# VH-VL binders against Large ribosomal subunit protein uL10m (mRpL10), part 307

Target 1, 224 residues: Large ribosomal subunit protein uL10m (mRpL10), of Drosophila melanogaster (Fruit fly) (q9vpl3)
Amino acid sequence: RGKINIQRPKAPHYERARVVAVTQPKYPELPKAKSCFKTRAERTQQQQENPYNEIIAREVRNWLDHSRLVAFFHLSSITADDIFRVRVQLHKQNLHLKSYGSKIIEQAVKNTRYEAIVPLFHSNHCIVFSPDPEKTAALLRIVRRVPQMVLLGGIVEETMLSRNQLVAYAQMPGLHAVQAQLVQTLSQAPGHLIQQLQAHQNSFVQVLDVHAKNQMNEETPKST
Key: E = the ipSAE of ESMFold2; O = the ipSAE of OpenDDE; V2 = 0.75 times the mean of E and O plus 0.25 times the DockQ between their complexes.

## First folded at step 18 (VH-VL)

Design mc4 (from jj4 with heavy chain S28K; framework fv_imvotamab_arm2; at its last look DockQ between E and O 0.39; V2 from the best seeds 0.73)
Fold by OpenDDE, look of step 18:
Structure mc4 (fold): chain C 224 residues (1-224), chain A 118 residues (1-118), chain B 112 residues (1-112)
Amino acid sequence: as target 1 above (224 residues)
Amino acid sequence: EVQLVQSGAEVKKPGESLKISCKGSGYKFTYYWIGWVRQMPGKGLEWMGIIDPSDSYTRYSPSFQGQVTISADKSITTAYLQWSSLKASDTAMYYCARLGYESSLDYWGQGTLVTVSS
Amino acid sequence: DIVMTQTPLSSPVTLGQPASISCRSSQSLVDDDGDTYLSWLQQRPGQPPRLLIYDISNRFSGVPDRFSGSGAGTDFTLKISRVEAEDVGVYYCMQYTEYPWTFGGGTKVEIK
């Protein structure tokens, strides 16, 4: 039985890691008392901040901020050729595959609206960015053929979506189509209302006309 | 307008190092890959390799692997092709080209002539 | 590597006449998605290559309609319906379905 390395436990499988991350109670951050001496660990972590990591973190933030579609994937062992193939295919669709270290991602999203994505990056991962949310379907089509890429979730139009929600989104008619449909529906609504309102009026007028005709027929004296 | 502007012609001796440049303009540089193509005098086109300037991901043709280095500086929207030690056989026209989303190598630089002679 | 073979090597054409260039690949250029990544490039004398056709038959922006691409699988054709003086140059097919991307040997179009 291989000695369980209790000092450096292997990172759990990404699914387990997700569950653990989601099930961890979020404790309200205690007001940072000014007096708390940055622990040696915090100082060392600050000193180990490779200026390079900051640059990369900034880049990640930039991608996040300028992307309307962001998809997060677990990345299993994949060959260089396969990665290249996928990257080219994605590129053809204005989809940009990037891979960053978990620490870089953490640093990039710290104190941002994207902080919630940190639990997704406990294992090997890659991110796909796109300025075009309409490319979600194309993305899913491409990655379906890449078993090494497992969709974890994503962000579309600043909304965090689960895997299932992304799949559903990809199946939806494009925003423009939906908007067009909405406009069409809205444009038809007044017409229907008017028709309904007019239907009663028209019916009333018809009844009155019939009544008037009947009265005229009764008033025509039988000229004997 | 999308443009790729390459550095000027180079005349070098064997054994010398060389770095030529390709500057992109008129588009978001980090969103498009840059490929390099060699054309020997009087010969056809040869694919050398490609780079994603956004993260400097690079893929070489096997024939050029280890022979050249492709790099990019996204801050100045420039891609580079460099040799550590030139050979006479490196005498050629070198083109950079943008990889478009739908259209393959859609925009090309004007080319850089590299002449390596003793 | 996929070998791209172009024929003819040289195509002397009379002005106003049609020209046809063939490109054959050593293997199918159809990928798993059914897409075929074949492009045609034009290189005029003393100029860089210019994209003419991508994905077998799509004309790139600014390319005259006299240029057309066709083909499937391993056999591809570039046609010029009416050759003009400005069409003089070397034409290359390129595959980018499989890495490394490869070019044909080129076809020189000349005016008789």
Scores: ipSAE 0.869, ipTM 0.946, lowest interface PAE 0.6, mean pLDDT 87
Fold by ESMFold2, look of step 18:
Structure mc4 (fold): chain C 224 residues (1-224), chain A 118 residues (1-118), chain B 112 residues (1-112)
Amino acid sequence: as target 1 above (224 residues)
Amino acid sequence: EVQLVQSGAEVKKPGESLKISCKGSGYKFTYYWIGWVRQMPGKGLEWMGIIDPSDSYTRYSPSFQGQVTISADKSITTAYLQWSSLKASDTAMYYCARLGYESSLDYWGQGTLVTVSS
Amino acid sequence: DIVMTQTPLSSPVTLGQPASISCRSSQSLVDDDGDTYLSWLQQRPGQPPRLLIYDISNRFSGVPDRFSGSGAGTDFTLKISRVEAEDVGVYYCMQYTEYPWTFGGGTKVEIK
């Protein structure tokens, strides 16, 4: 009849040993569903602490350096089938859709002229790169049917453009149209030619300045 | 000139692993996707999956999801198709092909014959 | 999965005569921006496939102009205006408008 005053086993140790012994499958699956449903913030932090983050950051810099068109989108929830279809449609036009963590983007553009893009990547996003700025119209045509991708702005020929400026750029006449206008102007009398060319250049500059000022005012927060 | 050169023929036993390769040259490797296509003896073509080598984005045909791994090493301009455990039904010719702009699967490798038998 | 049905299965053709190969999809291949990614491939005996036609009707670089493609929606045709000895092989249609990407079963072209 002697009762022994022994501390009970710690529940975590006992439960861990019992669970491991009873439920180990043929295919070990140590990670819970947590690894399948990591938040954007958790993936961003993990990416920042990964020793290969600089390799990924270099890839982003390479794409930025070799792309005359870059477009930034907010990306809402989208099915694997829909994003695959969009990537194929974009690829057909030499447009390359990618997504990177915010910390990797920040690391990639730190101390560069593109540092201002970092705030765009606080939420779910994707980026489209292309060496062909004339593909801006094709890009916008493809994504107009993809409500999950919301245009935030872009970079064309190394110039930051707002959403409205990028849309306006896509609607401008192409190089062939400009070349045709030049040929028509050269066929006119010399005095008329000079005046027409200067007027078109001035009008084009004025329109671009108005669009740039509108976007600059919308992009510049005011103290208040 | 654009070329896709695949690794040589393989003879394997069921249960063995295998990794075959597809080396691209003559073009910017990261600007084009690589697809893998199976052709069983005497049969037609089957799409297995596609990879964007620039970020390793992959999409598998449902028939091959979980049965193979498609990967790429862009530093050596090479794409891979890998089995962790081969089956006799994996005996086939395997092709890699490049997905081009304003084209289709435009350049194809010469094929890798994989034979799985006891 | 979109099923691509090719007819005929075999097409013996006299040298210099035309050949016509049909490909029918089980669903429309027109995507949501109006494009159709339908291609034709040629596989000569003992060789890998090669691209002939993309986007229904566009000949790939280096493909002779005796090859032409046509069609819309679910019905597509590859024509060879004058079959030559080098045209012997199996021809496949392929769609990649919709996931998963699928091929037709193939049409063997032979010289009588």
Scores: ipSAE 0.814, ipTM 0.924, lowest interface PAE 0.9, mean pLDDT 80
ESMFold2 (binder alone), look of step 18: mean pLDDT 93; pTM 0.948

Design mc5 (from jj4 with light chain E98H; framework fv_imvotamab_arm2; at its last look DockQ between E and O 0.40; V2 from the best seeds 0.73)
Fold by OpenDDE, look of step 18:
Structure mc5 (fold): chain C 224 residues (1-224), chain A 118 residues (1-118), chain B 112 residues (1-112)
Amino acid sequence: as target 1 above (224 residues)
Amino acid sequence: EVQLVQSGAEVKKPGESLKISCKGSGYSFTYYWIGWVRQMPGKGLEWMGIIDPSDSYTRYSPSFQGQVTISADKSITTAYLQWSSLKASDTAMYYCARLGYESSLDYWGQGTLVTVSS
Amino acid sequence: DIVMTQTPLSSPVTLGQPASISCRSSQSLVDDDGDTYLSWLQQRPGQPPRLLIYDISNRFSGVPDRFSGSGAGTDFTLKISRVEAEDVGVYYCMQYTHYPWTFGGGTKVEIK
């Protein structure tokens, strides 16, 4: 039984890591007492900030900010040829596959609305960006044939979606179609209301007419 | 309008280094890949390689792997093709071309003629 | 590498007459998704190549309707319904289904 290295435990499988990350109790952040003394660790972390990493982090932020569709994938071992093929296929659909280090992602999303995605990047990962949320279906179609790419979740129109939600979203009629349906439904609603309102009125008028006719028939004296 | 403008004709000697450029305009440069194509005098088109300017991901044709370097500077929307040491056999017209969405190489540069002679 | 074979090498055509160029690939250009990435390019004398057709049969923007592409699998055809003087040049097929991407040897269209 290989000695369990308790000092450097192997990173758990990405699924387990994700579960652990989600199940970690979010403790209310204690008010950050401005401790004046940046710990040596904080100083060393600041010094190790490779200016290059910052540039890349900024780039990641830019991608996130300008993308209406962002999908996160676990990336297993993939050949250079296969990744190229996938990238080309995605590119043709205005989908942009990128791979960044976990630290870069962490840095990129720190103190941003995207901070919640950090737990998704515990293993090898890739991100697909697109300015077009309608390309979600195309994305899923392409990656379905790439077993090395496992969908973890994504962001569509600034909303974080789970894997299942993304799949569901891709199956939905395009926003325009839904909007058209909504407009159609909304346009039909007044018509139905009017019809219902008119139906009651018409019925009432008919009843009145019948009543009037009956009264007229009663008032016609049988001229014997 | 989408345009790719390449650098001017070059006359070089064998052994010299060369870097030619392809500047994209009229579109978002980072969202489109740039390919390079060689055309030797009186010959057909040869695929050299392609680059994603957004992250400088590059893929070479096996025939050109190690023979040339493809790079890009997205800040100035320019792709590059360079040789460390030119050969006479490198004499050719070189084209850059954009890989479009749902299309192929949709826009081409005007070409750069490289002449390598002793 | 996929070899793209074009025929004929030269196509002398009378103005107003149709022209047909064939391109054959050494293997199927259909990918796993069923897509075929074949394009036709036109290169006029002294000019860079120009995209005419992509994905076998789709005309690129600005390309006249006299150009049409067809084919499947390994056999592809570019047709010019009525050759005009401006159509003089070399035509290339290109596959980008399989890497490395490869071009046909070209077909020279000339006016008789």
Scores: ipSAE 0.883, ipTM 0.953, lowest interface PAE 0.6, mean pLDDT 88
Fold by ESMFold2, look of step 18:
Structure mc5 (fold): chain C 224 residues (1-224), chain A 118 residues (1-118), chain B 112 residues (1-112)
Amino acid sequence: as target 1 above (224 residues)
Amino acid sequence: EVQLVQSGAEVKKPGESLKISCKGSGYSFTYYWIGWVRQMPGKGLEWMGIIDPSDSYTRYSPSFQGQVTISADKSITTAYLQWSSLKASDTAMYYCARLGYESSLDYWGQGTLVTVSS
Amino acid sequence: DIVMTQTPLSSPVTLGQPASISCRSSQSLVDDDGDTYLSWLQQRPGQPPRLLIYDISNRFSGVPDRFSGSGAGTDFTLKISRVEAEDVGVYYCMQYTHYPWTFGGGTKVEIK
């Protein structure tokens, strides 16, 4: 670790995005830096901040690469006591709550299939990472009691899911249910067994792929 | 083998600064929080605070807020407890401990004895 | 702050006999998700604490099955079914359901 400039937080766009999240309309696209005059000092300071941002962006990439579950939330005003309690509850489930600036998220996902998540970070937000996609139901149960955290969507097994897709994923049968279904299938004729296992595997992959493509097309996650 | 190895005993004067360390090994350092616990001579245990080394999120016990600084350097898998100005009342044993996700404060360092005398 | 009250303060026991340690919290340790983060620690003379029991009743890895935990709400118990010489030390309950995290005052187990 080298010297890292202290970064002032960038002004979040949470006021506009908070209104958007409350009404749940489509998010605006990330504004391009048109017609905004920056001083020479501001440009130099932004360039000097690049090494610190890149270190943190690499950390975010590492978490994304090692997490089979990633969930994105809008975070409204919350007390230090409440967020600490939530962090502890999540940690007990191997769920890891973190917050990053939007520029750092942009750097972390640049030139990846996850670039589509950048618009979610216009407002105050947080991210939950976990190596255990089976913990999606536990995540949603914990956050249900935290109205300050509003689910925007997520990534499961490298596939982007909308809010509704992630909720549906949490309700799918777990490994035990899949194993029970396998036992039931094995009690049937051998040819039928092979076709049923192949169809289930293909159908599950196709559903996740369709949901990932739909999530890439959406600009705003919708709440049910 | 999970281990937390703390820095050695310290003898200091009131008003001096001090930074003690806790090096974790044998596990993924950024997946577990590190807590600090004080034990005054002949007394029980007191929670001082905790840190998530992955993003440096830190929470202090109210009794220790503003009295110490908890930090971590994940590149060398080390957590720190730091005083800017020691008091005689800071004389105690200080432990670091890891918060596990399948357990509680599950692995503890050997302790660092800090003695502050005039 | 949640006060954790342990009884007895000292528990002298004969080798091979049971010991029972009580921990009472000033408030319920059940969180809004229905979980209780109550653990038991052992501190042998001259050693750091070590985890025995977490989540009320789960034994940590390497802890003998003569240690068991039970309880709910505000009342918790650590039992040692057959005390051995190596069990001498101070036992602490700890809660981390509520901020700030707090420990009991300790119970000294010694051989008489």
Scores: ipSAE 0.805, ipTM 0.925, lowest interface PAE 0.9, mean pLDDT 80
ESMFold2 (binder alone), look of step 18: mean pLDDT 93; pTM 0.947

Design mc7 (from mc2 with heavy chain D52E; framework fv_imvotamab_arm2; at its last look DockQ between E and O 0.37; V2 from the best seeds 0.72)
Fold by OpenDDE, look of step 18:
Structure mc7 (fold): chain C 224 residues (1-224), chain A 118 residues (1-118), chain B 112 residues (1-112)
Amino acid sequence: as target 1 above (224 residues)
Amino acid sequence: EVQLVQSGAEVKKPGESLKISCKGSGYKFTYYWIGWVRQMPGKGLEWMGIIEPSDKYTRYSPSFKGQVTISADKSITTAYLQWSSLKASDTAMYYCARLGYESSLDYWGQGTLVTVSS
Amino acid sequence: DIVMTQTPLSSPVTLGQPASISCRSSQSLVDSDGDTYLSWLQQRPGQPPRLLIYDISNRFSGVPDRFSGSGAGTDFTLKISRVEAEDVGVYYCMQYIHYPWTFGGGTKVEIK
């Protein structure tokens, strides 16, 4: 009676292997504890409409409504000290960094003109608010040194801007400067036009005067 | 005019809880941070922590973390500093101060004297 | 923690004479933008602290011109060009770039 090698059992005959494979009890996959696999997103979805969320949503709306500059950032892993430092730096410039849950943002902007921003908030994010759109350059300067903050886009003067557009905006002379330039240009335009119009008229008059002088000289009889 | 008005002097016993207040006025309270500074009798200034009233973001000095609670109620434009259990060593003057734009702690409360004695 | 060291501890000054207070930080107080997070505070006897100077050299609103701040990096100075009786008190430097924010030990200005 051959010693049954219990350590390396011979593979059963193909037919037996088939029978064993078919007769293996299919143990129902233990319900993957929903708790372990619930994505942060799913965990946040079950957050019942907490009256508190509504309050925060209202606050977000308030910030949006009273801000002339809103910038959206992806926020990578950052230390508490680093983010605090950034907050202080921003605060010095009247820039207010806030972090809200995606659901809160969604709730806040639902049925509002800001609804288009919802797709920007799929991951960890932060928002910077400011009542002063001229602080865009300062914002970008500060954030440029914070690799954990990635600019996604923003709203300036109620206009949604892409990342590139925000960068471009920050490089532009302040609205007042542009307006001043525009006014200056517009104020110069009529003057130039008038000058051009007058130049033609003056030239015409000069030509006529020359012609008149020439005619007068021709009519002076050569007193032989 | 920007003003921070703190609650009155407190005399307490060890083990008692205390909550002192700092009311801001003359500015938009939600846009400015409020810091707390301790000054023990005859000693210098010590940073305790700061709060952003709008979202209640709070940061404590390591020395005061777990020792005090900083909070704010934006509806009444008031910041708070509280102890769950006072110690004799908590005897000090406590100041609230506003973190200003472009500046630092630009406006200060008048201070609240806390005396903890058996 | 950033250590702020003030010297002298006490500065007896004659009325009308200048005073100078030094503050040294254990680390640079300059951020990446070149801003320096140093402030000077005045605390008169029995009064709360008052902001005098921010960002090394900027006088806060209402601060007399006789107060001036200077310095760079880790060395800072507060100067009073002509000390007046109302200038009696303790002066503190403060850094607020690195957490926790820290104060100097204070310099007591007294009239001789």
Scores: ipSAE 0.869, ipTM 0.953, lowest interface PAE 0.6, mean pLDDT 87
Fold by ESMFold2, look of step 18:
Structure mc7 (fold): chain C 224 residues (1-224), chain A 118 residues (1-118), chain B 112 residues (1-112)
Amino acid sequence: as target 1 above (224 residues)
Amino acid sequence: EVQLVQSGAEVKKPGESLKISCKGSGYKFTYYWIGWVRQMPGKGLEWMGIIEPSDKYTRYSPSFKGQVTISADKSITTAYLQWSSLKASDTAMYYCARLGYESSLDYWGQGTLVTVSS
Amino acid sequence: DIVMTQTPLSSPVTLGQPASISCRSSQSLVDSDGDTYLSWLQQRPGQPPRLLIYDISNRFSGVPDRFSGSGAGTDFTLKISRVEAEDVGVYYCMQYIHYPWTFGGGTKVEIK
């Protein structure tokens, strides 16, 4: 009670006492062991001592599992006001901007088909999630006015897409409607599916061709 | 049914700490933002700030930045508003509200009356 | 800070007659893509605020059709076509595109 001085904008008491009591040029660090070589126990304990990262990684996995649209961006320096406006604009469209550390992303996608995204997160980044793949056009429209967010690629309906493929996807007519037509056709006439795939419908064939080429690790030689 | 239930009224003295809560139910808590709004006695509404519970992103109104802390615990679907040292001028009704996708602040809590007097 | 100016400050109306509330913002509440960020709230005596209108003119679920919103850019209007006793309270406009988010000062609707 006698805390009438709480209104003064002075440094914390510890910092003031630190300045007076400092025996080193900077704020003293807590004693920590220095080692050129970490043991297996130290690495395991270090990860076990931060279970908060696993909780966050499970949230990222949950967003990945429940999002039919995921877009990855490089994030340059941006004012707090500008990023807040962007988050609000995205949220209005059921688009959810998030940023996670690269270690957390790596933990979230470990042992999943999405491990290939990890290299995208070795610099400043952000991710946009949505359950609505039809919102891809809205996403790109909002972000085109935000030069600090540079599209790197994405995932649509569990298919990895490059930047150019995602932009092309956003221009396709009613992919949700196309997928519904295919599901209904498959359920009612399974043999009919082969004929429709052979007809190479632009919306569906483009997505499948991109997926097949992205997964190609083998080279088939063509001979004379 | 979407519902936001706030903690009960508080009577405090200047300099005391306080943490009030807002529990959301009937919707996916981590998919929506929670905002806090102050209403001084006989006055209008003031936006204090907002939180996205999934990644804990927060944004404070300039009038309240450094004066309060907004937080959330998604495991119990609860958002919090916290003071480290209350002032008599903090006497007000405090509301939490959910930011809907197209509908702005669409569901509101019942309010928590905070009274700070010596 | 975006200033939201409401008029009138008080609107005494005869039961069953219309009421009209104006809100003017100091900047446009429509973004470059045409999305809108203006809402109307109602606060009945002793109750929390509730959402009436979002996106200038869209009624929220459970809001009677006697409430309507209109406007463009910086000038907005909330109308109550036939005021009922339960409509007594304070009405606020709100914007949430410009940081910080702001409310109008409120308009008290009373039965005279």
Scores: ipSAE 0.797, ipTM 0.925, lowest interface PAE 0.9, mean pLDDT 80
ESMFold2 (binder alone), look of step 18: mean pLDDT 93; pTM 0.949

